# Designs tried in a protein design chat: VHH binders against WD repeat domain-containing protein 83 (wdr83). Part 29

Target 1, 315 residues: WD repeat domain-containing protein 83 (wdr83), of Danio rerio (Zebrafish) (Brachydanio rerio) (q6dh44)
Amino acid sequence: MAFPQPRPQAPQLPQHLWRTVDCQQGAVRAVRFNADGNYLLTCGSDKSLKLWSVSRGTLLKTYSGHGYEVLDADGSYDNSQLCSCSSDKTVILWDVASGQVTRKLRGHAGKVNCVQFNEEATVMLSGSIDGTVRCWDTRSRRMEPIQILDESQDGISSLKVSEHELLTGSVDGRVRRYDLRMGQLQVDYIGSPITCVCFSRDGQCTLSSSLDSTVRLLDKSTGEMLGEYSGHVNKGYKLDCCLTDKDTHVLSCSEDGHVYYWDLVEGSLTLKLPVGKAVVQSLSFHPTEPRLLTSMEGRVQVWGAEPEDAAENES
Below, E stands for the ipSAE of ESMFold2; O stands for the ipSAE of OpenDDE; V2 stands for 0.75 times the mean of E and O plus 0.25 times the DockQ between their complexes.

## First folded at step 13 (VHH)

Design m3 (from k2 with Y103T L109W; framework vhh_7z1x_3; at its last look DockQ between E and O 0.91; V2 from the best seeds 0.65)
Fold by OpenDDE, look of step 13:
Structure m3 (fold): chain B 315 residues (1-315), chain A 126 residues (1-126)
Amino acid sequence: as target 1 above (315 residues)
Amino acid sequence: QVQLVETGGGLVQPGGSLRLSCTASGFTFSRYAMYWVRQAPGKGLEWLSEINYRGSSTSYADSVKGRFTISRDNAKNTLYLQMNSLQPDDTAVYFCAKRFTYTYTGSTWEVTFDYWGQGTQVTVSS
C-alpha cells in the first residue's frame, strides 16, 4: 500500500492584503523592512524618512534633514541606526531613537540612488548617478569616504551587501560583484540598464532587473545565466526585484500596477499580485517570513501569505 | 573542461581587415557574456569588446570603436570579431575570454580572466 506522499504544500506567497498605509510623504520612492522585519522604512518625495510598525501600521518616527527627496534607506542590524540617501547628493546616518542626524556625508556629485549598511553597520555604502560607490565609516568623524569604487561607466542604480561582498547594478548594463576581502571584481554584462540587484538568500546567485522588462538570475561565481523572468513591464522606472525568504520565487515590481511572482527554477509566472493602477515603485520581502511590502504612489501596503486574522492567532 | 580556440589572425597591411573567430566548448556558450582582449608586445592586456549572452548588446573600447565589430552565433558556439581599418598599433595577440575579473592591487585594478584561449596573432605591417 504505497502511502500517498504528502503533496508538497504549495509555497505560501504573500497575496493577502493586511493593511494599507497612507504615508503622507508624497511619492514613496523606497520601502524597506528593517533587519528583523518588525518595522518598515518609507522614503518620501517630501524629503523625509519615516519609520512604521509593520503590525500596527502606525507611524513611529519621522526623520527630517535631507534637502530633496529620499531615494533609499536601510536599518542597522541592531535597529539603532538608519542610513538614507537623497537627490540632495548626501548620505545621512540617523540615530533611530532620537531621530537626530548623526552624520551627513557629502561627496557624491549626483543623486544618491541606493544605500546599505554592511553587516556590522560599521560601514555605509552608497551608489550614485555619478557612477561611484562610496564607502563611509560610521564610527569615524571623518567626512571623507574610506573607499571610492568608480569602475561603473554610468550611474549606480542599486547595491547590496552580503557579508564581504558588494553587488552593484549600473545603468551601463553591468552587474559588478566586489569581493572586499579578496579585492576582486567580477563583472557581468547584461546589456540593459540595471534597476535593481540582490543576492539570493543562500548567497550563491545574484538577481538583477533591467529596463528591458526582464529579471535575470546569475550564478555569482561563474556568471552563468540561470534564469530569465519576463511578463512584467519595466521600461521607464527604477523598479525593485527580490527573492522570497526561501529562494523559491522571484519577485518584481511592474509599471502596470502589479507585482509578479515567478518560480525560481521553472521560470513560470506563479502569481500576478494586483497592487493598484499605478506604477509599483518599490518592494521589500520580509527576511524570514512570507510577508511583502509594496509602495505605489504615496501608499505602502503590507501583504501576507494568510489573512491577517489568522496570523495574529499564531503569535 | 572549458576551451576557447581563437582563429583568423595573420599578417595584414595597414587599412586591411581581418575576421577573428573563437570556438567555445565545455560550457553553455549561450548563457555567458563573451569578450575580446588583446596583448601587444610589452604591454598589458587591453579590453576591446564585450557582447551579452544573447548578442543583443555590445560594447567597445574607444581604441577600436567604429572599426571593430563583435558578434556571436550561439548555435555554433562561436564568437567573432570583425576588424576593419587595421593600424600598426593593432598588432597584438588577440584572445577571446569568458569572463572579466579584476584584482585590486591596493592602488589599481588589474584585469584577469577565468577562461581564455591561446590567442591568435594579428600583425599589421606595411
Scores: ipSAE 0.453, ipTM 0.797, lowest interface PAE 0.9, mean pLDDT 92
Fold by ESMFold2, look of step 13:
Structure m3 (fold): chain B 315 residues (1-315), chain A 126 residues (1-126)
Amino acid sequence: as target 1 above (315 residues)
Amino acid sequence: QVQLVETGGGLVQPGGSLRLSCTASGFTFSRYAMYWVRQAPGKGLEWLSEINYRGSSTSYADSVKGRFTISRDNAKNTLYLQMNSLQPDDTAVYFCAKRFTYTYTGSTWEVTFDYWGQGTQVTVSS
């Protein structure tokens, strides 16, 4: 007996506000889950990086050492290290527990917009308005990058690392994917300044947001545009986009104070989540659960697929 | 069967103009960014121009900027290159492409394209 295809069920989407955190960092330029989703990082215009408990909503540690705004950050998979990047043109490697700066890396000629560890946290990759991506060895006392990628004709706005692949988005309107093992580079022309890039969870697609107020899904292997998502406002800010934990929906920040959700396959708007009345500048989706972080001005909000059960626990 | 067929080449005097066409078949043309490249005698491939999916954005190599115009007609599955103010250095076989890959050789990046037609010869001479 052939088993009939089950009727599709609506996936759970983060739309219920669980927590609001006033970060006291000026504007929060980026918000990031750590690898296991139990902690979050906030990158402040006040030059600080802060680590918070997601479940308790409480500040755990403040990292001070950048000379200007912190623009992005990432945590290592084992939760022992953080990296951050800043308008001060540096990348900093931090020891989480002690709060000490392990390395402060100079070399970029302009502000550093994005930073990420590789999976093993043996390297950090950083992208700058100077148009370069730089690779830094985390285990060595070497102060020079181990590799510089300078193929972009304008600033790097976003990067993501997966195994041997590096995905970058540039103000030059191109999404670049490097296969670092094979020495290959694929270039996809979007045609408008890129603000964010990411891989789909299954690794078969890339997603990009750009300043033409459009998010696009491309087949990684062929370059075919599989989806095009619009209706939000992205005209002047570096806004984040992502996919849900199961690749069912595409999300984007918006300058109109909302996070937009589109069905990945149909392309239709599923949810227009009201976050507030200012630019929603950053978002981060939980690695495995339907949970979302948003930042707007100096506030971070945590959203879940079900109403928070804190009232039941407090009775 | 994926095909790209370039036409419109020929012999032209310096300062002249040509309009190249590239007719696509065997794939959904409107879902791809498209590119023009050329290969001069004894030289490698040179990227010239690109146009995004809907034709709303274009970009050009410095060597052709201001002289060449890329366009597309998605209803006719056709890519165009209007070439003005042609010079002898523009002599080459011209190809359209729908995707390209760079491979690192240890010192430089070498370009390849996934789909090549026969190309169309453009010769600029007195």
Scores: ipSAE 0.679, ipTM 0.871, lowest interface PAE 1.3, mean pLDDT 90
ESMFold2 (binder alone), look of step 13: mean pLDDT 80; pTM 0.779

Design m4 (from k5 with V111F; framework vhh_ozoralizumab_d1; at its last look DockQ between E and O 0.89; V2 from the best seeds 0.80)
Fold by OpenDDE, look of step 13:
Structure m4 (fold): chain B 315 residues (1-315), chain A 126 residues (1-126)
Amino acid sequence: as target 1 above (315 residues)
Amino acid sequence: EVQLVESGGGLVQPGGSLRLSCAASGFTFSRYAMYWVRQAPGKGLEWVSEINYRGSNTKYPDSVKGRFTISRDNAKNTLYLQMNSLRPEDTAVYYCAKRFTYTYTGSTWEFTFDYRGQGTLVTVSS
């Protein structure tokens, strides 16, 4: 009598609101976990970047130095540095502890929409409406980019770095994957302006959202569309999408005040998370745990798979 | 095995029209964006058009914009290129492709394709 193998516990999705933080930054344009997921970054229309404790929801530090709204940010692997980009056309490297500007990098001809460190935090990569990706050396005092990628025919809306690969999404409707080691560029035509791109955790797939209210999963190696996810509203805003920590579900922001969860394989809607009544602008999934950050207007919300009281008792 | 077979090429007078077809097999056609590229004698590969998975969006370079139309029939696994107002400079071998890959040469990106057909020759001459 083969003992019924316990039904694999359905992956727990973040659906319980743990806390809401009023960021006091005006509109929060981007919310990001840091590398270890213990802290979160908020990018505000008030021209500031803020660092918060995820567990406490308390403000730890404010980073001031941009001349216009901050549009994106990223933390280094060791939590020692932050990078941010702004409508002021600049990219800034910050010292986390002191809060000081280490580098203010100029060169983009337009708003800088996205920024990320490479794995070793030796390079910052930024994407701009000027159609370029610029690579900046964090170790050098040189103010010039070490590399400019200008293959895009329109603005860069999103970029992600995974190991030696760079993924970009452009308003021109194309997803571009650069293999920096091999010197190869693969281009996949989606057709609609891309709002967000990311790699799957296993690095085998790319995810892209676009203004046709569709999220698409592509095989990285072949360019084959493996999945299309729809039901949400994405027509006028640069909204974020991502995968869960275990690559089981696809997530997307929506203009209808919800975050949508789809089963990666089945493509079916699993959860429609009510965040609020306004546009959910940004989301970030925890790197290792089923936790979600969302931003709407001036507030950031932290979500967990279990009620908060239950999670504190297991730690 | 992935196969792309182009057809419809030929000799045409300036101002004339041709319709190219590409029959696709060996892969799920509807799951790929598709492309037309061409190679003129003595020149490199040139991108001519692209179409997304559903055929709802297309793009063209300025050189063919307004004259060429890319379309697809996913039920028939066929890609099309309607070419109107043909010019002598359109003379080339035309290829169907399912993905663009660029290789950096140290100075520029060069077009390479994961898969392309044997091509069909289009000659525009008086």
Scores: ipSAE 0.905, ipTM 0.958, lowest interface PAE 0.5, mean pLDDT 94
Fold by ESMFold2, look of step 13:
Structure m4 (fold): chain B 315 residues (1-315), chain A 126 residues (1-126)
Amino acid sequence: as target 1 above (315 residues)
Amino acid sequence: EVQLVESGGGLVQPGGSLRLSCAASGFTFSRYAMYWVRQAPGKGLEWVSEINYRGSNTKYPDSVKGRFTISRDNAKNTLYLQMNSLRPEDTAVYYCAKRFTYTYTGSTWEFTFDYRGQGTLVTVSS
């Protein structure tokens, strides 16, 4: 019995509101999926970090211990630990299950803007307005950093770790890529203060957002600018950018209340997603599915590729 | 093949001006940030300016800030350095470069620039 061939599907882009998460944390400065995409983290101006179930929209745990607003957070690959950073100049390592602070790490001379585990969760990396990246051992009782990277001439706004590489963005207008195996540092001059950096999923490109309202895609190995994406508003806020789960589109937050999507190759605007009437400050794309988190003021929203009524539920 | 050809150097008195040019070929010039670097006699390489892809942003070390101006003409694949208020310590061979890298040597970072030309000599003396 012959079956008709399925017709090609349009690209799956998260554009349908599935859920609004009522965080009760003041402004939410960062929203992050965990490694498997089943949980989300919210970083509150009220000094709290919260963990939520994405599928149920329910609060699982609140983590209190920072003295000022929480600016970023990350979950370990095995979901056993969290790290967070704050305007209080500290990095905190948390035990997920107990909610207890494992380490509260001091040393940065200013606000800590970004934090991430390496892939094995053996170190945490933090970047600060003090212009340094600091590497902290997660397994030791030591309270001093195992390494300080101070090549930047101004504050660190964003960092990402992929395999053996560390990518940083600085207010000095430079994107820096450290090859931790080979001891190399590549510097690419964007010109305007960087607000967010990330790697492409295939590891061949870097993406950066900057205060000239422009997102740029660079070839990692050559420094060639492969794409330049504009039309959004980014003039004064640290806004997130990212690539879709399959590297088909570039996304950026915007000060005009939208998330912008551009076709990665053509550079054309594909979607201008209306989130609200205030600055959309943070976003996070699901690791494997077309699902997006946004934060705008104190509101966190979950977006999917299909209307919720049409989407099939998991068990 | 990537080629960078510097020109415009020469002998000038302190307080004078020169304009250096760098003709680029063998790559898509407008898709790269560009740099000027110099090497004084008996000294190592020193970064002296950078300019982004469209020429909208520039950066300089304190030693030349306010005196040197980098610019580019993407239609002509040419990079420029306008050097004003020249001092004897600006005496160097000047190179244009496409990218730079630091390599860790075990105790310090050692810098290199990606350049292809023989440079152009600027001599500032009475």
Scores: ipSAE 0.625, ipTM 0.851, lowest interface PAE 1.6, mean pLDDT 90
ESMFold2 (binder alone), look of step 13: mean pLDDT 80; pTM 0.786

## First folded at step 14 (VHH; framework vhh_7z1x_3)

Design n1 (at its last look DockQ between E and O 0.87; V2 from the best seeds 0.00; counts 0 for: pae E 2.1 > 2)
Fold by ESMFold2, look of step 14:
Structure n1 (fold): chain B 315 residues (1-315), chain A 123 residues (1-123)
Amino acid sequence: as target 1 above (315 residues)
Amino acid sequence: QVQLVETGGGLVQPGGSLRLSCTASGFTFSRYAMYWVRQAPGKGLEWLSEINYRGSSTSYADSVKGRFTISRDNAKNTLYLQMNSLQPDDTAVYFCAKRFTYTGSWEYTFDYWGQGTQVTVSS
C-alpha cells in the first residue's frame, strides 16, 4: 500500500509585511484600494484625503476641502474621480488629476459614514448617522440628491454597490439589500448594530460585522446564515470586514490589534495577524491578488502572501 | 417539503392571553430569522415581530410592544408568540413567516407561510 499523496498546500494569505506608511493625517479612519489595486486612499482625522502608490509607498496627492475628519472614500473605475464623506455632513466629488473639488454636496443631517460610486461612476451613494442613504448625480451641476432612502430606523454605518444592488448596514441591527431594477428590498435581521457589510466575490453571499463581536455570512437570495465567525473583539468601534480575493476566507478587523482570518466553509480560525497594539480600524483587500491594507492609528500597512523580496520579482 | 404550521388560536375575551406556536419542517430552522404577521378582516398584512437566528434579539411593532413576546426553541423547530392583554383590534389570522420582501409601496410577500391560525377577541 503506497502512502497517500501529500496534502494540498494552504491558500496564499497576506501575512508578510511589505510596507508601513506613516500617513501624517492623525488617525486614519478608512483605507481603500482603488479599482485596479495599484493605488490606495487614506481618510484622515486631520480632514485630509490622500492618494498613494501601493507599489512605491509614495504620496501622490493630498485633497483638502472637508471641514472635519474624513470617514470614507472611493475611487471611480477609470481613476479620474474620487468621492469622500465626512463628519462635516458633506460628500465631496474630486477631480483626481487637478485635486479640485468638483462638488461639495450637502443635505445629510448628520455625519456621513460611508460613500461609494456605482459601477459606472454616474452616481455616488452616501450613508449617514441621520439614517438615510442619498443618491447623487455625478454628471450634472445639481446639488440635490436624486433619491433618498429612509427605511432605516437608525444610522447607516456601511454601504456597498454591486451592479444593480445596494447593500446597507445599520445601527438598527439590520442588513438591507435593495434591488434597484426590480424595486425590491430584502431585510435581514442580525440583531446587533452593524459596522460593515460587503458582497462575496461570486455575488451569492453577503457578509456583515456587528458590535456583538461576530461576523456573519448569509445566503443573499434566502437569508440563510451560512457561517458565523467569532473570537475577535468588536464592541464599540466601526470595524471593517471582507472576504479574500477568491472567497476562501473571511477577515475582520479587531480592537485587540489583530486581523482575524477564518476559513469560509469550515469556520475555523486560520490566522490571527498581529498588526499592532491598538485598534485595527480599517482594512481593504486587493480586488484580484492576495494583498491587504490595514490601518491602525495614523499608520497604514501593506501585507502580501510572500516576503517582499520574493514579491519584487513578480511584476 | 417546506412547511410552517401555526396553532394555538381561538376565541378569547378582551384582556385574555393566547400562546401561538409555529412548527417548522423541511428546512434548517435555526439558520433563519423568523417573523410573525397578521391579517385582520378586510385589511392588509401587518408585520408584528421578528427574532434573530439564536433568539438573542427581538423587535416589535409599536401596536404590540409590551403585550406580545416572540421566542423560539431551535431544538424543537418551533417559533412562539405569547400574546397578552388582547383586545378586539387584535382579531386576525396570524401567520409565521420566513423573511419578508417588500415588492412595492405597501405590498409584502413571504418566502413561506402556512394556513395561519385564527385569533378572535370578542366580548
Scores: ipSAE 0.542, ipTM 0.829, lowest interface PAE 2.1, mean pLDDT 90
Fold by OpenDDE, look of step 14:
Structure n1 (fold): chain B 315 residues (1-315), chain A 123 residues (1-123)
Amino acid sequence: as target 1 above (315 residues)
Amino acid sequence: QVQLVETGGGLVQPGGSLRLSCTASGFTFSRYAMYWVRQAPGKGLEWLSEINYRGSSTSYADSVKGRFTISRDNAKNTLYLQMNSLQPDDTAVYFCAKRFTYTGSWEYTFDYWGQGTQVTVSS
């Protein structure tokens, strides 16, 4: 009698609210896990970047130096550095421990919407409404970008780096994938302003959200549209989308106060997470665990797949 | 196997019109953005137009804007290019393509294209 192999337990989705953090930064424009998922970054309309403990929800450090609202941030692989970008048209490199500005980089002609480190944190990549991606050397004292990518016909809304690839989303309705080794650019025409882009964890697909209230999964190698996900509202805001840690579900922010979960393969709505009554501006999925960060107005929420066991707070 | 077959080319006088067709097979046509490109004698590939998966959005190069119209019929697996007000400078081989790839040498390449159709504009 062959013991029925336990049906692979459906991946648990973050749906349990663990904690709410009042960031006191005005509107939080972006929330991001750091590299290991133990810390979170909040980008505020108050011109500050803040670092928090995920487990405790406590403020660890405030980074001040931008002249306008902070729009995005990223942590280095070793948690030693942060990068941020702002409506002040600058990109800043921060020392995490000291809180000091290491570099303030100028060159963009408009607000900078997105920023990320490469894997080694030797380069910061920033995207701006000026239609350019700029690459900055973190080790050099040179203030000029080492490379400018200006193929976009409109502003860059989002960018992601994976190994030697750069993915960008533009208001011009195109997703661009740069192979930095080969010097090749692939363009996929979506036809609606892109609000967010990301790679699948396995690196085989790209995900893009756009102002037509649609999220799309594309085959990276062929450009084939593999999935369309709809039901959420994305018409007027730069909202985030992402995949789960195991690439089982697609997530998107929504203007209706919810985060939407879709089954990646079936395309069906799996969960409509009630975050609040306002626009969910940003989300970040934990790199290895079923945990979710969401930002709405001035609050950040941490979500888990299970109720928060009291025991994890004592470590 | 992916196949793209361009048709509709020919000889026309300046100011004339042509309608090109591209019939696609070997892939799910409706899941791809499609492109028209051309190559004039002695010149590189020139991007002309693009259309999204559903045909709800289109874009054009400045060189053909207002004169050319891209459309698609996903039920027929066919891409179209209506070309009006043709000029001698429009003389080229026209190709349909699935995906645009730019190489650092300012050359356009595509994942798949057909044999092309010759368009000649001459008095």
Scores: ipSAE 0.899, ipTM 0.953, lowest interface PAE 0.5, mean pLDDT 93
ESMFold2 (binder alone), look of step 14: mean pLDDT 79; pTM 0.795

Design n2 (at its last look DockQ between E and O 0.88; V2 from the best seeds 0.78)
Fold by OpenDDE, look of step 14:
Structure n2 (fold): chain B 315 residues (1-315), chain A 124 residues (1-124)
Amino acid sequence: as target 1 above (315 residues)
Amino acid sequence: QVQLVETGGGLVQPGGSLRLSCTASGFTFSRYAMYWVRQAPGKGLEWLSEINYRGSSTSYADSVKGRFTISRDNAKNTLYLQMNSLQPDDTAVYFCAKRFTYTSGTWEYTFDYWGQGTQVTVSS
């Protein structure tokens, strides 16, 4: 009697609210997990970047130095450094422990929408409304970018780095993938202003959201559209999208106060997460666990797959 | 096997019109953005136009804007290029493509897939 193999338990999605953090930063424009997922970063309209404990929801450090709202941030792999970008047209490298500005980099001609470290945190990459991606050496005292990518015909809304690849989304309706080793650029025409891009965890696909209220999964190697996800509202804001830790679901922010979950393969709506009544501006999925960060107005919420009390007992 | 077959080229007088077609096979046509490019004698590849998966959005090079129209029929697996007000400078081999790849340094256009092309000659 072959024991029925337990049906693979449907991946648990973050749907339980663990905590709400009032950031006191005005509008939070971006929320990001750090590299190990133990901390979160909030980018505020008050011109500050803040570091918080995910487990405790407590403020750890405030980083001040930008002249306008902070639009994006990222943490280094070793949690020693942060980078941020701002409407003040600058990119800043921070020392996490001291809270001090290590580098303030100028060169962009417009607000900087997105920023990320490479894997080794030796380079910061920033994208701007000026249509350029600029690469900055974190170890050099040189204030000039080491490389400028200016192929975009309009502003860069989002960028992600995976190994030696750079993915960008532009208002010009194109997703661009740079192979930095081979010096190759692949362009996929979406036809609607891109709001966010990301790689799948396995690195085989790209995800892009656009102002036509559609998220699209593309095969990285061929450019084939593998999936379209709709039902959310994305018409007027730069909203985030991402994949779950296991690449089972697609997530997107929405202007209707919800986060939408879709089955990656089936394309069906799996969950409509009620975050609030305002625009969900930003989201970040935990790198290894089913946890989600969302930002709406001045609040950040932490979501888990299980109630918080149950998660502490399994650790 | 992926195939792209361009047709509709020919000899036309200045100010004339042509409609090019590209028939696709061997892949799911509706899941790809498509492109028109051309290569004139002694020149590199020139990007002309692009159309998204559903045909709801298009873009054009300045050189052909207002004169050329890209469209697609996904049910027929066919890409079109309506060319109006043709000029001698439009003389080239025209290709349809699935994807554009740029190589750094000379920024040369390459294609993932392309057909044999169709010759367009504009001459009095």
Scores: ipSAE 0.898, ipTM 0.954, lowest interface PAE 0.5, mean pLDDT 93
Fold by ESMFold2, look of step 14:
Structure n2 (fold): chain B 315 residues (1-315), chain A 124 residues (1-124)
Amino acid sequence: as target 1 above (315 residues)
Amino acid sequence: QVQLVETGGGLVQPGGSLRLSCTASGFTFSRYAMYWVRQAPGKGLEWLSEINYRGSSTSYADSVKGRFTISRDNAKNTLYLQMNSLQPDDTAVYFCAKRFTYTSGTWEYTFDYWGQGTQVTVSS
């Protein structure tokens, strides 16, 4: 018996189609991995939220309760709860197992574009076209937010939570990073309506996509622009961006039916993944493996780093 | 060493114009959004204007919109503020900055770094 020989590590980019799911939800406005990457959520223009097994490609549960399109969703770290937000101006907290609404939270004055649990799932944060971020207690019977952040001059398009930090993107062209313990924020002026924000996996950088068809990587502590990625089309849609599981590449949806991959450090285009002939509106990268979800119209696709035989997927 | 050096201030009559410059050194100027702020005697800091990395987008406070123009020359590591139609209440020390933090609810600013500023005095 011998130990494996070391070899050069090949790029592990999800570029091979493993599965296509016709969600039957109208347009899928957002697709999201759950925290462990074994399940996925689909947010339908038909007002439904659906939970699917990634490995089986099977529908596990449908969540009904929103009065208009579901625009975003998130799963709690322990897979016990979901949150979702909608054009109906509400945020809903769901019990995963029963499928029942635990809370339906009102207060936003306009459609709610984004929602996420904090790490412990004790709080939900939501961002709305009304320009506010609202913080909701998941355990309380009270229907009022525990905090409202109203520094934005226009709608909130995207938010992400990491420990005590909240990152937001606004139509006002600014990326804001709040330190929720100290009540302080840093503002980075991008200058074009923001469509998506996220942290790098190592927590040292922020990434933003905007309607000038550009994705930008910033040093979190200094505000220095470390990378600028373009060549895709993002002129009128709220499109997702992300980093790969190991922070090697930057990804963006595009209005031209592709997902673009750039080398994070060099900024060069690595892959232009053909998803289809319509707007690729949403993507989600697996937390630990080179696996990608994309949504285009009513279709969700799962992509992996290695080819997968369709016959083997039936086992 | 990181430095921002503001120049171009002075005494001007109401309705006059001045052009402020901010020369940057010790950091990669083109990789930062840049800002102008001012502090009038006995007052707090007032944010005035901002410009993104390439200069393709700018924004202004309502108090100066239409009168002030921010611009940058990344080849010269220089930020500019063209100030027209100056009024006595524009009298202040003017600073450039490359990033700032403010506390929600109190609106107190702290800056990453700026120089000593340049005095602008508008007096008839």
Scores: ipSAE 0.608, ipTM 0.845, lowest interface PAE 1.8, mean pLDDT 89
ESMFold2 (binder alone), look of step 14: mean pLDDT 79; pTM 0.796

